# VH-VL binders against q0atu2, part 245

Target 1, 119 residues: q0atu2
Amino acid sequence: MLDKKARIRTSREYRNVFEKGKRLSGRFLIIYYVENALDNNRFGFITNKKIGMAVIRNRIKRQLRAIVREYQGQVKNKHDIVLVARAGIGKSSFEGMEKDYIAIMKKAGLFARNANKID
Key: E = the ipSAE of ESMFold2; O = the ipSAE of OpenDDE; V2 = 0.75 times the mean of E and O plus 0.25 times the DockQ between their complexes.

## First folded at step 11 (VH-VL)

Design z103 (framework fv_daclizumab)
Fold by OpenDDE, second read of step 12:
Structure z103 (fold): chain C 119 residues (1-119), chain A 119 residues (1-119), chain B 106 residues (1-106)
Amino acid sequence: as target 1 above (119 residues)
Amino acid sequence: QVQLVQSGAEVKKPGSSVKVSCKASGYTFTSNYMHWVRQAPGQGLEWIGYINPSTGYTRYNQKFKDKATITADESTNTAYMELSSLRSEDTAVYYCARTDTWFGYMDVWGQGTLVTVSS
Amino acid sequence: DIQMTQSPSTLSASVGDRVTITCSASSSIGYMHWYQQKPGKAPKLLIYDASYLESGVPARFSGSGSGTEFTLTISSLQPDDFATYYCQQYDSYPLTFGQGTKVEVK
């Protein structure tokens, strides 16, 4: 899935994002994002019991990782980004999650701009 | 100049396979998704699937999941689509088309490849 | 699947006419694009995200709409505009196109 270097793994790293980063809320996701001093982006994923049972939470994490992996090449560099799943995500489709991710990332200005397009 | 150049027309027997190529130039091949779309004679456009050349991730129209296989070669900036178990109804012009990941507009198209399936 | 229905399927018009093509989606969509295709040629992107004009496309082309109803308008039809036009949604998979609207000479 995601390379280890592309993952937020420690409590300290998560805390840094939550404390110093910006926050945006989508329909199914809340993202916290902050610039890092690295050459790559790192992603973190947060789920809780309000989403559902462990099997559901694990499914959601897999789906979110898949989405992040698919679009990682288009995300601006040097960011730590934490995706927090909202309670309603458990009943959402993959496409719904993807759409929400795209929308919230666009709103955050985290996607690289196409030099030939206006967005 | 950004362009997509596809392989030439193909005439195939039923039951055979065909592999169509799409060579990209004028841009970073891995920066965009490559879609495949078909158009039967006198008919409209039908989406087959896409590949993210940077990761190899693919997504297919369920209708074509057992018909089409999409691949990409970064070293040659070429995307491929293989059609298996060809039938007469597979006769169509097949297009490759470039798009970004979050807007989904296909801004650059190949010239199309006619695949004719006949006994 | 999201069905895209264009109206009309065929449109006869004269140079200078105002032309309007509609595209109706079976469910609400966020991203919709318009393409132009001429015989024997690949489709060409005209409008993306419902209302944004692709680079190099004449200003006589415009798009509008939201939710389930979208329109493509040509303010003054030119000889170069006789072609088939397709709408396309990128809201849900599989991606789908309208059946096309052929704009022909009256």
Scores: ipSAE 0.019, ipTM 0.657, lowest interface PAE 7.4, mean pLDDT 92
Fold by ESMFold2-Fast, scan of step 11:
Structure z103 (fold): chain C 119 residues (1-119), chain A 119 residues (1-119), chain B 106 residues (1-106)
Amino acid sequence: as target 1 above (119 residues)
Amino acid sequence: QVQLVQSGAEVKKPGSSVKVSCKASGYTFTSNYMHWVRQAPGQGLEWIGYINPSTGYTRYNQKFKDKATITADESTNTAYMELSSLRSEDTAVYYCARTDTWFGYMDVWGQGTLVTVSS
Amino acid sequence: DIQMTQSPSTLSASVGDRVTITCSASSSIGYMHWYQQKPGKAPKLLIYDASYLESGVPARFSGSGSGTEFTLTISSLQPDDFATYYCQQYDSYPLTFGQGTKVEVK
């Protein structure tokens, strides 16, 4: 469960990330991300009917929120990040989604452990 | 029933402008982005740009930034594309197409508008 | 800009043939779609996210690939499939299409 302060909640906020942000694609996830003017990170989650039925989409959302929550301390401050679940994510394991998330966040330079990307 | 209906064919002289319309029905107009794509006779597809109808935000292919102006009118569920300073090379069928925003596939297309530029 | 190159540009085939179309990106891309366009008509979404069939698309169509190389396969060509096929990348702006592959009757 993520704190409300750490969630992207409005259509306007999602829109800003999509329109102003950068994009990176992983195996099961796409991230859109942009630096914000706040003192904290905010996360959004997008799933659609092409992924599967509500039961599958709800499971994926819960699992993605759990992954994001576990690694939130490693994410560079002041970013709005939207995770978009690709078609086929329903066939992934929790571990598969977690590995994909870590890989794309590192590639984006958003994890604090990527010293070369911090500046 | 989701559909996009475009305005009729236009014949224009070099140096003039043309405004093509694309009327949406069967879905919430502001929930999807509207793209414009052209196809010269016997040629392939070329992306012009898109608009977010809820905000008016636009993104253009750099090649068209001084040529095309994309707008939307939420009160009539209609997107527009105006082409200025027409040249013979602008002769093409122009399509509007709806996208899902996050996944970027164009799942519904207008029937196309032929714009012919001739002296 | 990411260049999308299709091969072949034109192919002649008969009903029942297996048809394969390739799309090559000039740099690694994470996201791409395939469209079908019949003469005089608008394009129609066929395959999204490289490998998933759009609703209503026959199972004889399949897509595969990642990175820079993607393929569209029609396992047993039907009369309704004679058309031009386009790949499109959705990795970066501007969005770009392949030049198209025309599948014509032999």
Scores: ipSAE 0.413, ipTM 0.837, lowest interface PAE 3.2, mean pLDDT 89

Design z104 (framework fv_daclizumab)
Fold by ESMFold2-Fast, scan of step 11:
Structure z104 (fold): chain C 119 residues (1-119), chain A 119 residues (1-119), chain B 106 residues (1-106)
Amino acid sequence: as target 1 above (119 residues)
Amino acid sequence: QVQLVQSGAEVKKPGSSVKVSCKASGYTFTSNYMHWVRQAPGQGLEWIGYINPETGYTRYNQKFKDKATITADESTNTAYMELSSLRSEDTAVYYCARTDEWYGYMDVWGQGTLVTVSS
Amino acid sequence: DIQMTQSPSTLSASVGDRVTITCSASSEIGYMHWYQQKPGKAPKLLIYDASYLESGVPARFSGSGSGTEFTLTISSLQPDDFATYYCQQYDSYPLTFGQGTKVEVK
């Protein structure tokens, strides 16, 4: 689980990220992200009924929180980030979700160590 | 059960304004964003904008920014779209539609309101 | 703005035919939906997230594609399927729809 201060808690805070943020789609996840005025990152997690029953949605949220916690030290500071689970996430493994998370965070430029390529 | 009911057809003169209503029932009005879409006779669908009924926050298609005003009245579970400075090219069926903002599909639509602009 | 272009614009078909409608985005998109509209009626959500069937929609409908090319397929056209079909991108604002594909009786 994530520390309380690292979680987006209210509907208004979630919708601020949606309304003002940037969007990036991965295979199983969509992220919405925006810089915040705090000294830390905050994460939110969205699932809907189309993914499956409450037991499945709760497991996915738990797994996503575990992934986010594991990689929190690599995320650029001062961001609010919402992870939205796509309909297909229920068929993914834990490793598949983790790989997708890392890929989208790197593509978004949110991992501090990922911008070392020439182009 | 979930239903959006729109106001009736309007016939307006060029230069006037019209306000279309969309009454929601069967769900928590503030839990979903409300979008407005128009369709000119024999033409396709054109997105106008949305409102977050919880906060009143709006986003508009730039084409409609000076033409359309979207509002919501939480006490009556009703969304409104007002069009100003009507011209003949504003003749269209106007739809309200409910979205899950994170997923952006419009799963419930109003029946449509025909607005005819003629001299 | 992302432009969504459908092909064909009109399609004449018979009951039992396999119907394929294509939607092309002017730039790469990650998320899109398909709607069906019958004359005089509001559009109805058919496929969400490019490939997932909305509840209550018959299994003869399917969606596929990614990037810039998306396809809606009706495996065996039924009388109830003569309608106009629209794709919609949900990648960036403003939201945009394809111009529509009218599936009419041959």
Scores: ipSAE 0.789, ipTM 0.909, lowest interface PAE 0.8, mean pLDDT 92
Fold by OpenDDE, second read of step 12:
Structure z104 (fold): chain C 119 residues (1-119), chain A 119 residues (1-119), chain B 106 residues (1-106)
Amino acid sequence: as target 1 above (119 residues)
Amino acid sequence: QVQLVQSGAEVKKPGSSVKVSCKASGYTFTSNYMHWVRQAPGQGLEWIGYINPETGYTRYNQKFKDKATITADESTNTAYMELSSLRSEDTAVYYCARTDEWYGYMDVWGQGTLVTVSS
Amino acid sequence: DIQMTQSPSTLSASVGDRVTITCSASSEIGYMHWYQQKPGKAPKLLIYDASYLESGVPARFSGSGSGTEFTLTISSLQPDDFATYYCQQYDSYPLTFGQGTKVEVK
């Protein structure tokens, strides 16, 4: 589980990222990201009903949190990052989600180019 | 049911202004962005801008930055678009449209408001 | 700005025909939607995120594509399907629509 300080928790924090941040679309994810004034990164997660039932949405969120946690140490510091799940993510594998996350984060310049899975 | 109801047709002189309203019902007004799109007679769709009714944040198509002003009144669940310095080229049907959260598809549309500009 | 170009601009078809409309983006996009519009009416969402059918839309409608090329397909055209169809991107601002494809009776 992500540390509380590593999570976007308030509506205001989410709105700030959506309104002031940059947007980039991947295959299964859309990321919104903006620099923050903190010493750590914060992550938020958004799903909607078109992804599927609540059970599915919650599963997706758990999987995304796991992915984010896995690569957290490789993300450039001082960013608020919101992951928005696209409709197709419900049919994707965990590995597919992970691959998409890595790709989009690299494209956004938030990962080092040589970012690898942490053992 | 979710619906958007727009104000009636307008006939205006060149140089005048017009304010079109869009009243939302059947959902939480502040939960979705409200977009405005125009369609000149016999032409396609053109995006004008949107407002986040919750925060008042707006984003405009640069083409309309000096033409359109988008506002929202949470107390009445109504979005507005004011067009200034009207010209004959502004003659069009103007639509308000709700987007589904952050995914950018416009799933609910107003019935449209015809604005005719003629001398 | 991302330009969306639909083809064809006009399509004459008969009931029962398979109809395919293409939308080409001037640059790679990640988000594409399709709308149907009938004369005197507001546009109606048909397909969202390239390939997902909006609730209430008949299964004869489908969407596909990625990158710069997208397609809307009607497997068997019905009388109710004669209309103008628009693609729309939400990848970058300003949001842009294709010029439209009018599907008319042959």
Scores: ipSAE 0.548, ipTM 0.879, lowest interface PAE 1.1, mean pLDDT 93

Design z11 (framework fv_daclizumab)
Fold by ESMFold2-Fast, scan of step 11:
Structure z11 (fold): chain C 119 residues (1-119), chain A 119 residues (1-119), chain B 106 residues (1-106)
Amino acid sequence: as target 1 above (119 residues)
Amino acid sequence: QVQLVQSGAEVKKPGSSVKVSCKASGYTFTSNFMHWVRQAPGQGLEWIGYINPSTGYTRYNQKFKDKATITADESTNTAYMELSSLRSEDTAVYYCARTDEWYGYMDVWGQGTLVTVSS
Amino acid sequence: DIQMTQSPSTLSASVGDRVTITCSASSSIGYMHWYQQKPGKAPKLLIYDASYLESGVPARFSGSGSGTEFTLTISSLQPDDFATYYCQQYDSYPLTFGQGTKVEVK
């Protein structure tokens, strides 16, 4: 699980990212992202009924949180980022979701060259 | 049942203003964006803008920035669009349509309001 | 602005025909939808995110494509399918629609 400080928790914060953020689409994911006035990044996760049954949505959400946590040190600081799972994500493997996340974050310019996990 | 019900047809003189309403029912009004789209007689669809009813945040197509004002009243679950300085080229059917919170497809549409501008 | 161009603008077809409509974006897009509009009615969502069928839409409708080229296919045209079809991008603002493709009876 991500620390509380690293999670978008309120409706107001989600609304801000959706309204004012930039959007970028990958194969299985859409991200909305905006610079924040904090000292850290925050992540939000959206899975809707178009993906499938609750058991599938819960698995996807859990796997996306794990991916975000693993790569958190590579993300440029001071951003609120919301991940929205596309309808086809249920057919993806864990590795497929991970590769899509990395590709999207690089395209968005959100991966830092000098983050904790890169040298 | 999710429904959007619009106000009736209007006939207006050039230079006047018109305010069209769109009443939502069957869902949480503040959970979805409300878009406005117009269609001139015999022509295609043109996006005007949207409002987030929970915040009042609006985004407009630049073509309509000085023409359209979109508002929402949470207490009555009603969205409005006011058109100012009407000209004959504003004659069109105006639709309200809700999008889902994150994906941006317009899954529910109002029946349309015909606005006719003539001298 | 991203321009969406549909081809053909009009086609005449018979019940049972396979119908294909193309939508071309002026720049690469990651997200688009298809709508159906019958005379005197509001548009109806058919396909979201290029290839996913909206609930309640018949299985004869399908969508495909990515980048700049997208296709809507009706595998076996039915009487209810005579309508105008619009593609729409949701990649950037302003949102834009194609000019429409009218599917007419022969």
Scores: ipSAE 0.066, ipTM 0.737, lowest interface PAE 5.8, mean pLDDT 87

Design z12 (framework fv_daclizumab; at its last look DockQ between E and O 0.88; V2 from the best seeds 0.72)
Fold by ESMFold2, look of step 13:
Structure z12 (fold): chain C 119 residues (1-119), chain A 119 residues (1-119), chain B 106 residues (1-106)
Amino acid sequence: as target 1 above (119 residues)
Amino acid sequence: QVQLVQSGAEVKKPGSSVKVSCKASGYTFTSNHMHWVRQAPGQGLEWIGYINPSTGYTRYNQKFKDKATITADESTNTAYMELSSLRSEDTAVYYCARTDEWYGYMDVWGQGTLVTVSS
Amino acid sequence: DIQMTQSPSTLSASVGDRVTITCSASSSIGYMHWYQQKPGKAPKLLIYDASYLESGVPARFSGSGSGTEFTLTISSLQPDDFATYYCQQYDSYPLTFGQGTKVEVK
């Protein structure tokens, strides 16, 4: 699970990312990201009812949190990052989501140098 | 049950202003952004801007920055758009539309308000 | 601004025809939606996120595409489908719509 301080927690924090952030689309995910004024990164997760029922949405969020946790040590600090689940995400595997996350984070320039682990 | 009901048609003289209302019901007004879209007679759709009703934050298409002012009244669940310095080319149907900010589809539309500007 | 260009602008078709409408973006986009509009009525969300049908939309409608090229298909045109169709991007501001494709009776 992500550390509490590494989570975007409030509506104001989510709004800031939406209003000020850059966005990139992947196959199953969209990310919004913006520099923050903290020493650390924070991650947020967005699903809606078009993704599926609550149990499905909770499963997707859990899977995305696991992916983020696996690679968080490679993410450049001082960013707020919101992962938005696209409608097709329910048909993806965990591996598919993971590959998509890696690709989109690389494209955004959010991974630090030494990307051997990310290939 | 979710509805957006707009104010009635207006006939205006050049140089005057008009304020179109959009009353929301059947959902939490502050949970979604409200967009305004215009359609000139026989023409396509053109985005004007949006408001976040919970904060009053607005964003405008630069083409309409000096023409349109979007506001919201949380106490009446009503969004407004005021058009100033009306000209004949402002003749159009004006729609309000609800969106989810992260996904951007306009899933509920008002019925439209015809504003006619004639001398 | 991202330009959304639809083709054709007008399409004459008969009931039962397979109808294809394209929407081209001036740069790569990931967020796009399709709307249907009948005369005198507000637009109605038809397809969200390129290929997913809104609730209540008949299965004869489908959407596909990614990047800069998107397609709306009606597999067997019905009388209720004569309307104007718009694509819309949600990748950058200002939000933009295609100019519309009017599907009319042949």
Scores: ipSAE 0.652, ipTM 0.887, lowest interface PAE 1.4, mean pLDDT 91
Fold by OpenDDE, look of step 13:
Structure z12 (fold): chain C 119 residues (1-119), chain A 119 residues (1-119), chain B 106 residues (1-106)
Amino acid sequence: as target 1 above (119 residues)
Amino acid sequence: QVQLVQSGAEVKKPGSSVKVSCKASGYTFTSNHMHWVRQAPGQGLEWIGYINPSTGYTRYNQKFKDKATITADESTNTAYMELSSLRSEDTAVYYCARTDEWYGYMDVWGQGTLVTVSS
Amino acid sequence: DIQMTQSPSTLSASVGDRVTITCSASSSIGYMHWYQQKPGKAPKLLIYDASYLESGVPARFSGSGSGTEFTLTISSLQPDDFATYYCQQYDSYPLTFGQGTKVEVK
């Protein structure tokens, strides 16, 4: 699981990302991202009931956390990033989610120059 | 059971101000953003702005930045929109609508408030 | 600003007809919603996120599209469906709506 310091945890932190950050939409994900004053990145995850039952939502969050963790070291530092799960994500494969994450993060320019696992 | 109830129709003179209310019930008022949308007679929908009732944070359409002021009272679950320096062109039905803050669905609408500006 | 253009502005149809409304965005968007509005009533959320039906919406409604082109389809028009339909984007501020498509009786 993600390190505690790598997680957005408070409503205030989430609000800050929403209100001050940029947004990009992918096929299964929407990302909100903003620079922070830390030396590390923080990630947040948003789901709603339209995705499905609690079991489904929890599975989606678990999968998204796994994806974020996998590529965490390749993301530019000093960002708060919130992943919002779109309605169709429940029908996507893990690989599909991962591909979408990579695509949207690339589009956002959030991967470091020396990233080597994003092709 | 979730509903938004707006204040009644208003007839105003040019140059005056009007304050429309939108009372929320059936859900946690602070859990959603409250948007305001205008519809001139026979015309389409035009977004004015929104407020986060939990923090008071607002965002406006630049077109209405000097026209509309959006506020919220958490204690009464009521959002407000004040229109200043009214002109005939401000004649319209004004709607409040809640959104899932991260997703932007306007899934619940008030019944609308007609504001008529005439000399 | 992202401009939303619907086509057609007015559509005359009969009960049982297949109706298709298009919405074109001036730039690529990922978040499109559709609303139905009847005279003297507030808009009603119909479809969210391009293709998902809001709770209580009949299955004869469907949505599709991506990028800059989106469509709302009514497979078999019913008397209750004569109304004005609006598309809306939430990708960037200011939020914008299409100009509306009035579906009227032929």
Scores: ipSAE 0.673, ipTM 0.902, lowest interface PAE 0.8, mean pLDDT 94
Fold by ESMFold2-Fast, scan of step 11:
Structure z12 (fold): chain C 119 residues (1-119), chain A 119 residues (1-119), chain B 106 residues (1-106)
Amino acid sequence: as target 1 above (119 residues)
Amino acid sequence: QVQLVQSGAEVKKPGSSVKVSCKASGYTFTSNHMHWVRQAPGQGLEWIGYINPSTGYTRYNQKFKDKATITADESTNTAYMELSSLRSEDTAVYYCARTDEWYGYMDVWGQGTLVTVSS
Amino acid sequence: DIQMTQSPSTLSASVGDRVTITCSASSSIGYMHWYQQKPGKAPKLLIYDASYLESGVPARFSGSGSGTEFTLTISSLQPDDFATYYCQQYDSYPLTFGQGTKVEVK
């Protein structure tokens, strides 16, 4: 799980990332990201009903939080980043989501290493 | 039942203004963005802008920046678009459409409002 | 702005035909949607995220593509499918639509 300080929790904070941020699409994920004025990164997670039932959406959110936590040290500091799960994410493996996350973060200029170099 | 119901057709003189309404029902009005899209007679679709009803935040297509003003009234679940300084070139059907905020697909549309500008 | 160009602009087809419509973006995009519009009616969401059918849309519709080229296919055209089809990108503002592809009776 991510520390409380590393989570985007309020509607206002999510809104700021959406309205002010850049977006980049991967295979299973879309990210929205913007620099913040804090000393740390914060992450948010978005799913919708098109992904599946609540139990599936909750599983996806837990898996994405685990991936983000694992690679937290590789992310450039002072960013608010929202991960939006695409409709096809439910058919992906954990490894597939992880590779997509690393690729998209690297492409965004937010990530220093890919999956092969980190683990 | 999710619906968007727009105000009726308008016939306006050049130089006047018109305010088109879009009343939402069957969902939480503030949970989605409301977009406006124009379609001139026999032509395709052209995006005007959107509003976040929760915040009042708006984003416009630069082409319509000085022509259109989009607002929302949470107390009546109604979005509005006002067109100023009307010219014959503004003759079109104007649609409101709801988006899933993060995914940007327009899943519910109003029936359209024909605005005719003639002398 | 990202320009979306559809091909063909008009096509004539018969019931039972396989119909293919293409949409080309002026730069690589990762996210786009397809809409169907019948005469006198508002557009209707048909396909989201390039390849997923909106609820209630018949299985004869499918979407594919990535980057700059996207395709909408109707595997066996039905009378209800004579309409204009629009692609839309959701990668950057302003949001842009293709010019439309009108599917007419042959």
Scores: ipSAE 0.583, ipTM 0.874, lowest interface PAE 2.0, mean pLDDT 90
OpenDDE, second read of step 12: ipSAE 0.631; ipTM 0.896
ESMFold2 (binder alone), look of step 13: mean pLDDT 93; pTM 0.954

